# VHH binders against Uncharacterized protein P37: the designs that were tried, part 2

Target 1, 216 residues: Uncharacterized protein P37, of Formosa agariphila (t2kn95)
Amino acid sequence: CDLEPQEKFRFDPEVDPQFTFGSMTTWEWLQTNPNDEFGFMIEAIKQTGLQDMYNSKTETYTFFLMKDPNWTNNGPGFFSREFNLKNTADRDPKEVFEDPAVDLDIVRNYLLYLTLPIYVDQGPDHLKTLDLPYTFETLSEDVNNQIMTIARDWNYVMQINDSPDLPTGNLGKINVPVGYHNYIFSNGNSVAHIFGLNNNGKMARRYKFGEPKMDF

## First folded at step 5 (VHH)

Design b12 (from g07 with S58R Y102W; framework vhh_8ghr_2)
Fold by ESMFold2-Fast, scan of step 5:
Structure b12 (fold): chain B 216 residues (1-216), chain A 124 residues (1-124)
Amino acid sequence: as target 1 above (216 residues)
Amino acid sequence: EVQLVESGGGLVQPGGSLRLSCAASGFTFSSSYAIGWVRRAPGKGEELVARISYSGGRTSYADSVKGRFTISADISKNTAYLQMNSLRVEDTAVYYCARSHWGKPFYRSGMDYWGQGTLVTVSS
C-alpha cells in the first residue's frame, strides 16, 4: 500500500543530478580532504605549484581527481599506483614528493593532463551522443599526452581514453563511475570528476608491442 | 533532533527474504539528502550496500548484493526500505541506515547521521 519510487533501467540525460558547491573552489573542497582520500592529490598539487589553478574562482576548468581509498580492501590507491610510487602505503605524502627520485615535472604534467581549459560535465552539452567518444585538448605540455577522449554511457559512467585513435604512449583507459561526476565549483566556472578504481587503479600508458615503456 | 531508526532485522534461513525499514525524524526526504545502508559483519570492515537519493530518484548497489537487494523510499512516510531477497549466510551483519547530503560522495565519513543498527542473521 505504500508508494515507492520506481526503478529505471536507463537514465535520462536531462535529469542527470549535479553536485553544486556554490562559490567554493575545487582546492577549497580538496582541503576538507573528504574521507582522508586525497592526501597524495593535495600534496602533488602543492609540490608542483598548481594550487592557484585548482583554487581559481574566475578561470574555467574541468578537473579529474585521483583518490587513495581508505577502506581495508582497496589498497594504496590511484595516485600511488599511477606514478609507480613503491612503498607509499605508510608514508607521509610530503616525504614521498620531496624524495629526489620523484620527478616533479612528470607529476606536474600529469596533473595538467587531467585538466581541461573548458567546462565538460557528464551531460549532452559537449558529450552530445551516448556511447560516442569526444576528443578534448588538455593543459598537458607532454607531446605524447595532449588529448583525451571522453564518452558518456547509459549508466552515466564517463569513459576516459576508450578510443583506438589515441597515439602510442598516450595515457590509457579509466572511468568516472556514477556518483563521482559533476562536482560543480567556483560558481559554475569549474567542474571536477573523480576517477573510479579499475583492476590496477591507474591509467596505464598505451604501447605498441616491442616499444620501450615511458617512465612515470 | 535528527534521528534514523532501523527495524525489521531478525533470523532468516538461507534463500529467504527480509525487509528492513529506516524511519527518519528531524528532517524530511528531499533533494538535499541521500539515504544508504551500510553493513558490518563480525571481523570484517564496513560495506556500503545500497544508496538512494531523492534528487532524481537514483539508486546504487554493491556488486555483492546487486540483483538481490532493492532500496526504496516512501517520501510520505519519511521512511527508506531495503528489500533483501535470496539471502546468503554471508549477508549476516549489523545493518545501519545513514544519511548524507546529495552533493557529497556517499562514503563512510561523508555520512553525518547513523541509525542504531539492526542485526540480520542468515542461518539454517
Scores: ipSAE 0.000, ipTM 0.105, lowest interface PAE 19.9, mean pLDDT 73

Design b13 (from g07 with G103L; framework vhh_8ghr_2)
Fold by ESMFold2-Fast, scan of step 5:
Parts: structure tokens; C-alpha cells; sequence
Structure b13 (fold): chain B 216 residues (1-216), chain A 124 residues (1-124)
């Protein structure tokens, strides 16, 4: 007897709920997202000339997106890590990217490194087994830094470059896990995942809630 | 520090019963939280097994365990339980308890803390 809606619940644990945005591009979503947390990401894309990539409706990409705290000096941010810049958190992104200390070629290649030329979602199609790293080619133009490993773990986060198999000189482990997954854009041609965890350091809140599935 | 600690796993014969416990610390069971059980069988992916909402005591179960497993909670002991009856060889797995603070606790991606797991082996 299935007398209560919760007792009729079916859940496929191999497929996380996906957030679909129809024809909306990753670029369009970044500018209009409800939490308005991508000021540095948007400016980095503009300054490096990569807007067309994030705005593509026809090419296939997997994007790894960084919220403002991942770019700034709040924790192990990109600017602190790559340029040893401090006190960037309260600055206008445009002013930061126009700072002579910032090498836009490094910023550009980092964005390309965080982009795969294939569709990889948080699911078993490419990431078959939990806690196992899988290797992917990125769009990086640095011959010594072209691959990324992705592993999904039990906290429903992706670990980037947590693998002993990385080549010498490749970007090492990114200590901020990817805690937001499966934002599907460009009529299914692109998917985005977002670095970050909630304030407890365990799991990030999703920017858009999914609906419970009652499939039978 | 939020922690979930599982216990009660072990070896049992087909048709037998086990009760798993999930002891919570670092937070109090409240209407804002749900507890779920997720299992991983050898060589297979994750399966959500059961969830309970503390606000209403409402439960949900995977079709594979419905009618055989019962999830419950003792608020005074801050502990959740999974009563497993009529066990089958296919129930052999590591069982994890997990917490959700979302209003819709049915999504695995809404689980924010996980235990270390406890092994259940159903074999003769």
C-alpha cells in the first residue's frame, strides 16, 4: 500500500537532478543568475575575449565556473594563488583585471583550462565509479598543462586534480571542491559546474532547487 | 563539529534482519532536517534507500526495499534507525547515513553531511 506521496518516491542515485535552461547560454546565465556572485568571472571572460565561447549555442563545452570568493583573497583565491595579490575582495573586478600585476594571458589560459571540449556532467556517463579520478583534455593552450582529472565523491562534490597520475608541471589539486552541478545550457550543448561549498565546508547550496521526482 | 556515525552492520543470512543506527552530534534533530540512508553495493553506484523528515515523520523508500525496510528516528537520543527485514543477497552494500537541511529532502544532492559507512553482508 502506497498511502503517502513519500512512500511512492522513486530516486535514481546515478543521475543527479539536472537544471535545464533551454536555449539560454552559460554567458547569459552568468549575467542574470539570481545570486549575482560572478562579477570577477564575467569580467575575466570579457577581458580575455572568451565571451563567444561561453555564449555558444552550437559548440559542446563543460565549464567550471568560479564565484567571486574563488577569485578574490577570501580563502585560497585565484588572485592570491596565481599572482600573490592581496586585498582584492573589495575592489571592482575591472580595476583588478587592469592592474599591471595581472597577466591576462595567464587568466585566459586558466579559463581555457577550466573548459572541456566535451559534455561531462555529474553522473555515470563519464564519471562511472565514485572516488575514482577520470582524465580529460582541457582547452588549455599550455602544452605542459592540458589535462584535468575529475572524481565525484559521496558528498556529491567533484574533486579536481586529486590524482597521483597528473603529469609533472600540470596544475595540481584545486582545494575548493565543485559543489554545484549540472547547469545545462545552450539546448543541452553545454553544462556548467561551480566551485564552492556552503559555510560548513561540506556541501554547497544549489542556485536553483530541483523538484522532487515521483516517477513510477 | 557535525558528525554522523553509523553502527549495526554485519553478516546476516538471507531472510534475516538487521537494524542500522545513525548517531548525530553537532546539531539537534529539528523540523529543518531530514536523515537518509544511501548504499553502495560492490561494483555498483549509489542507491538512495530511505529518508525520514523530522518535521512530520514522513518517510520515503526506494522501490527495491519498500515493504521490507523501515526508517525511524529517536529525537531524544538524536539517532536515526534503518530496520532491515527480509534481507536479500542484493542488499549487500556499504550503508551511509546523510543529513539534509533542504525543504525537499528527496534529492541526494541536498544531503550536506555524510557518515563513514557501515558494511552489511547478506550471505549464507
Amino acid sequence: as target 1 above (216 residues)
Amino acid sequence: EVQLVESGGGLVQPGGSLRLSCAASGFTFSSSYAIGWVRRAPGKGEELVARISYSGGSTSYADSVKGRFTISADISKNTAYLQMNSLRVEDTAVYYCARSHYLKPFYRSGMDYWGQGTLVTVSS
Scores: ipSAE 0.000, ipTM 0.089, lowest interface PAE 22.8, mean pLDDT 75

Design b14 (from g07 with Y102F G103A; framework vhh_8ghr_2)
Fold by ESMFold2-Fast, scan of step 5:
Structure b14 (fold): chain B 216 residues (1-216), chain A 124 residues (1-124)
Amino acid sequence: as target 1 above (216 residues)
Amino acid sequence: EVQLVESGGGLVQPGGSLRLSCAASGFTFSSSYAIGWVRRAPGKGEELVARISYSGGSTSYADSVKGRFTISADISKNTAYLQMNSLRVEDTAVYYCARSHFAKPFYRSGMDYWGQGTLVTVSS
């Protein structure tokens, strides 16, 4: 169960921190932090109708959650870069997703790509060896973006898609920094990892394979 | 008891139209589920034809049917529809209505309930 990593943390102080929220769902937790950190993520979930997935108490999921950018420090965020929209950090998320240029089926599949149908935390159960990437199927229905690789490194960072073997078109390399993995929800049936914010409080920029970096 | 019951299949001439219905019982059409149509012609693999999610109204179609087929749902009647226009001989298949949990991949192993299938024959 999810309490197994919690018990290891209790008896082994070198295990990465675990954050437990009891019966609270990932969706309920996201709503507790409205608009300050997850405005675009929350709106994307609503617009694509995926709230029941994030609100599940019985199904098993691993969620990767992206924080909103600080515009002055990080330029456009995830949604702006993926859909070639500018100044999204200064716009109402609802207005952005109602823009005809935004394909909600693509947004939906990106959220599904950021979701695994199994429980994968930062630990040895699935990520057996440090610095070794393991391949996982996502919930994505896009045949070009169905898998991700996850490795845990010796600095307690989760490295996502750090593998030359990934097909072109998958999400680019991203990381989950120290302190932002192992958010345990739904009585231990789900775990969430947060990316887009580095260890110094600045949002890391996301890149897709074949996608150029946007320099702001 | 969850059931999906298809109807509306039959024989039609090339260029004709048919409307398939998928009546659901034992669950409510809601944000928790997606409904799709999967077809199988003799000697061929299964092909996802169309899918609809109720929470977002999102629809998707196989390239072979885009512009010709339209999937829709009547939430109050708990029924999904596949409107098939400009039918071709290649559309001849048994058509299955299937439910997936909304978040699961829409492929055979992601589907938890299937209808009995309805035969669509496009000839002469």
Scores: ipSAE 0.000, ipTM 0.120, lowest interface PAE 18.9, mean pLDDT 71

Design b15 (from g07 with F106L Y107F; framework vhh_8ghr_2)
Fold by ESMFold2-Fast, scan of step 5:
Structure b15 (fold): chain B 216 residues (1-216), chain A 124 residues (1-124)
Amino acid sequence: as target 1 above (216 residues)
Amino acid sequence: EVQLVESGGGLVQPGGSLRLSCAASGFTFSSSYAIGWVRRAPGKGEELVARISYSGGSTSYADSVKGRFTISADISKNTAYLQMNSLRVEDTAVYYCARSHYGKPLFRSGMDYWGQGTLVTVSS
């Protein structure tokens, strides 16, 4: 017998299947993305040795993917904000992650925190009730920062760590812009959620990344 | 040995109040666990009514009971409570206390221990 939560709205958000990519892995999609918006994410994955995880065809994951900084439309971006890096827009990602001020073990654990070992889409399978936060264990190896809360709302926005139920020790609040589908079907085994979309397909300036960040 | 034991159910008139208790044994309330109250009315499925996280004492409620029910916990007594006010006929159900491990969804697949249930009947 499954838990059958009562929902506030009579309509339930539907998963958008038009982003299904057949057998393509998240890693393969990142490499072929026509907008070239994931230079820092790709380099972070390479530098931390996690490419096999994103390239898996057999394991099930939920990935939270962070777009590059774009100073014109979206400000400093996730990596600049979380690691307190300066002048990352238009810099070579390899140069940024080879900076001695950047601890690759911290970067690696951030990527693990942005990964769940189960398939969580914006539908009711794991997020049973609209606007109710659910807790998930991430792949984080930091015993103080292993838990993520996720809520889904009517506008297909996922609210990450944005809840009065936010567990103590989480990395903080990550907000996604309202009104955009931030969901990609990879290969049926894994799903990837894209942060930082606006009306022009670019990272939105107004969305927030969390407190506390990992400070150097 | 983990046990959750509910008490406090009974018959009450519409508009009345009841307080349910959930006494835990075999584990200590901590940030490692969340406690929820789940109800099942005759012929209906389960509904998560209220949740408390012991890390920080954060609470959340189903829309059907928000503003009327309050979940709380007394760590020294290892007991969780559900204060039910302004009860309605549609609140008639068996109420269960359930535990979820931290970081697991607070629904059937994430709940590892359940109480025996306590019946609440709202009727004139």
Scores: ipSAE 0.000, ipTM 0.114, lowest interface PAE 19.0, mean pLDDT 67

Design b17 (from g07 with H101Y; framework vhh_8ghr_2)
Fold by ESMFold2-Fast, scan of step 5:
Structure b17 (fold): chain B 216 residues (1-216), chain A 124 residues (1-124)
Amino acid sequence: as target 1 above (216 residues)
Amino acid sequence: EVQLVESGGGLVQPGGSLRLSCAASGFTFSSSYAIGWVRRAPGKGEELVARISYSGGSTSYADSVKGRFTISADISKNTAYLQMNSLRVEDTAVYYCARSYYGKPFYRSGMDYWGQGTLVTVSS
């Protein structure tokens, strides 16, 4: 039988900022609702029954998290027009997800799409070359919407689905980059990254001098 | 609501054949998952028998069944199969279908959902 043990957690502090939370889970961190910015994400997780996934101390995950403004917009990438989630900034998250017009199975699958069953940090382990997209399988249960591409760019952010070669029916380019990254949870078994821009929309370059931009 | 349901077990003579089925619901067979068959005979530990990944059709088998058993999947039916040929008395066991996530080693701690099991008895 060809069974191998799970790989050890890797840490590369020279490349990327790393934020470590010891044994705290992603779910426990979200429940602190830092800066009061995750109300809709927390409620979506509760309403779809995915708390155990975000609260795991033993399973390996990469989570992509959405702050309230990004999560509630009826823009490309997060919600379809069928959800009728226009201008939800002033609505109670519970009221939004209890609306009969909202299909919680679709919401659930979006959260699964934003979760990888492997550990991918913002660094060269999986994302070897700057400005090159790498393809990953998500936890999405929709056979036509399972692929995510991730590229780390020169401004030290992750670009999601910035690729012309995504399969037909797959979620397209997400215009908001992942600007907050490497939140390490569950004794190093999980890492979370957050959609949004750093420094009031200005991205600081943090890559080491001489790191290659593209692999030709 | 994720579930795996096994079928196809039963009594068979040594040298005979059986085909087990594992019907999945609550998730879609995809490159995010691998499916395996694990068996447990009375008084013995668990043995991983066969494994298949869905994205590339990669398969692996325990040495005890290699050349006799074949694992396959029908993605459109969301069902995995274990074709068991040249059965031996020592193949008598309860056979379980189990799921693991892509990229995780296929071992007990990597398996998150299990079927209820189906009994296979090989006897004259």
Scores: ipSAE 0.000, ipTM 0.080, lowest interface PAE 23.1, mean pLDDT 73

Design b18 (from g07 with S60Y; framework vhh_8ghr_2)
Fold by ESMFold2-Fast, scan of step 5:
Structure b18 (fold): chain B 216 residues (1-216), chain A 124 residues (1-124)
Amino acid sequence: as target 1 above (216 residues)
Amino acid sequence: EVQLVESGGGLVQPGGSLRLSCAASGFTFSSSYAIGWVRRAPGKGEELVARISYSGGSTYYADSVKGRFTISADISKNTAYLQMNSLRVEDTAVYYCARSHYGKPFYRSGMDYWGQGTLVTVSS
């Protein structure tokens, strides 16, 4: 269901890839999202004690946000990949995070991996050259998974971890397509980008979090 | 000085073919740029016809031309091409070559340089 930017993004002078929310925080927005797509993300943040980070109005962050299928899809979803826990899509999020198979320390470090302590939007301030991956330190406390690469392409797409020589154990290749980047919160102190799924409805992956570099 | 110069336009019968060329000077083609073809017929707005990112093979085509037009680039000649096959009367327009940079959308305000345009007329 997720179209490539080249096929999705037509020549249209009215398309604006930026969304500004004034003083609203990322946390406040997640809870008021009209599509109810972030139930597992919200519960993960609550269970790991990271609400203050997502709710900050004064600290600077870049957040990468996962929709429910990014957590729950059998095989490529977070629970399947990290815990071999399947059939989670129809369960209450709280019940899933309290399942004995789920290690909340891994969940916490995953959220920290998806957070940068600086403001990086889809633009030239940090991503100076098109189609060139730039390396960023994340808030991850796992020494094997501290680095994320981000590149922007000429179609408004952010390419995450699209580097042939990626550091060990990173998330894998992920696209943040047109319309899902540059959600600007906390009076401009934070920005959020929302992961898409590939056109098969599955999160693209090259590495499992915490695994050695391996393609399959 | 950066310049884009189009050539290859002309009069052709329905079902015929033309190849447009866009010769660039003043900059080197690289993965930092996208080159596109935009057309405008009298009384119509602008339509993005095709786009190519340099050296990557990533291409876009408007639904109206998919399967009939092919965009390509020769980096050593610093030239982009639009091969137009199975031309239709509704393809009649002025065709412009344009460059974009810095991940900007391929709409007017995202283009930093434009060619002069070349007229394509499809009629019997």
Scores: ipSAE 0.000, ipTM 0.107, lowest interface PAE 19.0, mean pLDDT 75

Design b19 (from g07 with S60K; framework vhh_8ghr_2)
Fold by ESMFold2-Fast, scan of step 5:
Structure b19 (fold): chain B 216 residues (1-216), chain A 124 residues (1-124)
Amino acid sequence: as target 1 above (216 residues)
Amino acid sequence: EVQLVESGGGLVQPGGSLRLSCAASGFTFSSSYAIGWVRRAPGKGEELVARISYSGGSTKYADSVKGRFTISADISKNTAYLQMNSLRVEDTAVYYCARSHYGKPFYRSGMDYWGQGTLVTVSS
């Protein structure tokens, strides 16, 4: 508060790479199952009836996509955290989502939480300042868990829910960084971001995908 | 007061059938809840057997019972059912009815109310 820093601004680097897929939808891209890493994400969308949302050419969305380890890692993965269901990595995705332990209403709302009704990429249009979290409404139907905070950093990584200003009971800090690629679909109406990428594009391991903020 | 009351357990021979009932009071069946059946066999761990969600009406079954058991609900009677056909000796267990709230996992940690359990014995 007494002294100002000598340097008052930072250069905002361009996001690199950016991928554009023309009229291809996020759903059509997921059907190619790139790197064989989206088997559980594809099955989750099918099982919850959200295919039309991911396949839209006309509606505007930002999608946060989970790779297989985000679902299946014992302990920090979705199935372990939400349902106490372990050893899912070696099972067929359809078999796992049909397991009685898995509540599809929770899966469906989690996918809605990971979807924004506006276009938010790693550029400064919505994320104006580096290292500063911005608050967004999600498509979540759970009144206790409707908002997400997003901050972008120097290395083109997005930090999700890394903010003390989240309401109690809302999904807390997601310790799985979002990678630096803007995947642009549906003639620019939608963008997707992929969880679990570090600066080298490798899947982050042993991070909690999120936990409810405690009421303290 | 929220309660789940089970009935319909008993002794049956292999190949026979039983229908378990779970009568709910203190809340109404709605999209806010899932209802399911969990069993604990003597000398074995717990197994989730079947569940029904009123949001979208989805049903799920353990592979061990798929095609033999059917879960259903009568919303007007606030009662869930488990129809058990082609029963096997390995189906012998205490069966519990349980409720899961929307936003909570449908596993032991996410279940907020349980019935008292009803014994099903399949023997010759």
Scores: ipSAE 0.000, ipTM 0.251, lowest interface PAE 15.7, mean pLDDT 76

Design b20 (from g07 with S53T S55K; framework vhh_8ghr_2)
Fold by ESMFold2-Fast, scan of step 5:
Structure b20 (fold): chain B 216 residues (1-216), chain A 124 residues (1-124)
Amino acid sequence: as target 1 above (216 residues)
Amino acid sequence: EVQLVESGGGLVQPGGSLRLSCAASGFTFSSSYAIGWVRRAPGKGEELVARITYKGGSTSYADSVKGRFTISADISKNTAYLQMNSLRVEDTAVYYCARSHYGKPFYRSGMDYWGQGTLVTVSS
């Protein structure tokens, strides 16, 4: 008798929602975002030479995307915290990444770390059991920092590196959860997930920029 | 054993040029290190000015000096340079050479060794 884990009985959907963009690439979507929330992500990709990766129509990737600094709520956003930047809310992204405080080699490898060479959507297919971390190899070029753990919590938010079993030297827990999921690009070859929660701190499982954020 | 020694500071007129040198000893410029310049003006806080990494030769600059300053390194001489052009009164500061390790962000807490500083005065 194979009884499913109790954690799955609380919130596990039969089929996790998916949002498809046909042949559009992740790179094309970032640039056509009507809410203009990815200026720093776009500039980081350009300055690190990773545009072709995000623009692939044939390679399989899972991307974890970072929104611009939130200047209206709690000061600088994800980029300011992760890269120890000066207040970036009102600055040109190009000028920020030319600041000596920013090591572009570290930015490049961090973007590679936030990219998996396989397709992992937010759902039970790869992340079957809620509150259980699953281990994935990233595109990181640092041999001591190549793995990522992803766990779906009971609110359907992805927790990155929330695991006691990470190797010594590996990137630790990312305290910004992944609250926007399953943006499917490149004819289904790539999927993107976005760090952050909505403006009210509530969970949002999927958000298309230019459409209202959903509170679930 | 690790030491960074600055030279080339001095008095210069607005619009002039000056070249600072940072000679390293006790370690070799390699892909394991980044070298940068940090300045502190009278009455102001510290500002990261420029950096160079030896992995790939990546360079970056503060917005206030972008287009005017150029950082370079001579690996054979184990020396980093800061070429300062179109100098302004606002560039008056003590300039420090600093080292950080590869794989750490180039920010204040990532720097492990500092030079003694060299004064640059831009005035008539």
Scores: ipSAE 0.000, ipTM 0.109, lowest interface PAE 19.2, mean pLDDT 73

Design b21 (from g07 with S32R; framework vhh_8ghr_2)
Fold by ESMFold2-Fast, scan of step 5:
Structure b21 (fold): chain B 216 residues (1-216), chain A 124 residues (1-124)
Amino acid sequence: as target 1 above (216 residues)
Amino acid sequence: EVQLVESGGGLVQPGGSLRLSCAASGFTFSSRYAIGWVRRAPGKGEELVARISYSGGSTSYADSVKGRFTISADISKNTAYLQMNSLRVEDTAVYYCARSHYGKPFYRSGMDYWGQGTLVTVSS
């Protein structure tokens, strides 16, 4: 028999879409991208010795993965903010990471900040209420950058660090749009969410990693 | 109370293998700490050999040992290991287990606790 919806018609479960890759690891997936969108992310992971974390089949992680434009000075650029290093968009990633101005300990802690030791998908299990930020401890070893806030908004965007009440300095505001959530790896032990410049927008950062969030 | 205790050093011929252990007591391995191995040969400076972040299992190695040495950690035993294969005469040194604290680089200035050291001698 037919059932009529009795629930709020504007609410959709965030369990769909989900992208499942069986036993494939996040590291294996990054290297198979046909559009070569993760060159800087891959090189950052290699240069900081974090391959085993992204390649784990048994440990539980949530990864936030940066597309190439977010690393460079084209848009919100990580390098332009963290190291005052400009004109990186057209350089080989290896050349950029071998620049003496680049501190690999900062790069390493940035990647660890973008990693949670628990499984958090774009869904109601950990993010129960829409438009409410939840606080998570990251793998960052920097005491000034340990905490991330994550919220699901009414447009089904994952909002990261969009809170004036963050306990300490933060990465700055990031959003993960629909279609870039819930990349499930390592037999369901890891999930990845993707951010950075895309065809219709950019990820804005107002703060350098390690700099405190400013008052309005 | 906080201690790091090394074991597994000894005399071995070139091409041989040794496994070093670092047993931690007085604290629990966590994302707050990284554990590493530092070596010093007589008349030489300190060399960082390998590092592991306990949470996440991320590792890094000195170029001189990549492909030969493997660092690992057993969370349940609160112990870190250094598996040393294809040993060379130039690997002869005292090997120290060291803990690096949160937000500090894994350089000498960032290390707060050290083990007693264990001697590894590679000779024919």
Scores: ipSAE 0.000, ipTM 0.094, lowest interface PAE 20.8, mean pLDDT 75

Design b24 (from g07 with Y102W F106W; framework vhh_8ghr_2)
Fold by ESMFold2-Fast, scan of step 5:
Structure b24 (fold): chain B 216 residues (1-216), chain A 124 residues (1-124)
Amino acid sequence: as target 1 above (216 residues)
Amino acid sequence: EVQLVESGGGLVQPGGSLRLSCAASGFTFSSSYAIGWVRRAPGKGEELVARISYSGGSTSYADSVKGRFTISADISKNTAYLQMNSLRVEDTAVYYCARSHWGKPWYRSGMDYWGQGTLVTVSS
């Protein structure tokens, strides 16, 4: 007996669904602010002067886009972890980034860490084997924190810096759930993956940006 | 033609200071570029020591030099500097100035132009 193409794809789902946006750039998509969930990501990009990177139609990038709760959660959120700045969810994003406690160089380098200079989607091209981490160089300007590990797990969740072989990972653990992979922009030159769906913080940071990795 | 020319190297005693200069020609310092310093000791591999991004003015340092070295830039002179304080014998190396695009990773394959190098010897 023969399996029809539709049935074959149904029985062996190796690749996460792809969401194609034609010539639209990652920056143009973020400006639509889908579900009103990227206010802090948009403002971070503006404040650090990185719009041209996210708006590129010609350069190749993989972007990891962080939703508002992972910026603003007290304790596990970015502002709380990096600057000991709390209750930011109730503030205007522009006012938060203009707070004297916020170091925009750290914010900029964090966005650069969340960017790869190559195209990596949730699929077998670069992430060939399930549950196996692959190492990638980021755009980070922190010479001590340049690499990221990415694995697609048994449930097709993208696991970032969550490897038992690399316990001192650079940023800490980030999860990208099914349905939030493979947002393809800039006529296929860029792809974005989205994280920050859970307020319980699926992201845990081991080290502050600019600090040496220490296992103690 | 893009050129990076280092100067300021020399012999210095442990605990001393030196300032290296990297004069750029054929391009202007802008948000499109980052400038860094890479060193290589005789018989050893290359080590990234410091980087400055003109887009945000952000700086990065290797753990071995953090707190002792400071990278800076004078845009009007189109020159980057590496201020090296509290020098140690293990800082002895040839120091290279290198350029990368701001949107490229700070690692060897992201650097498109290199200076010829300047020797720094820390010895009594």
Scores: ipSAE 0.000, ipTM 0.129, lowest interface PAE 19.3, mean pLDDT 76

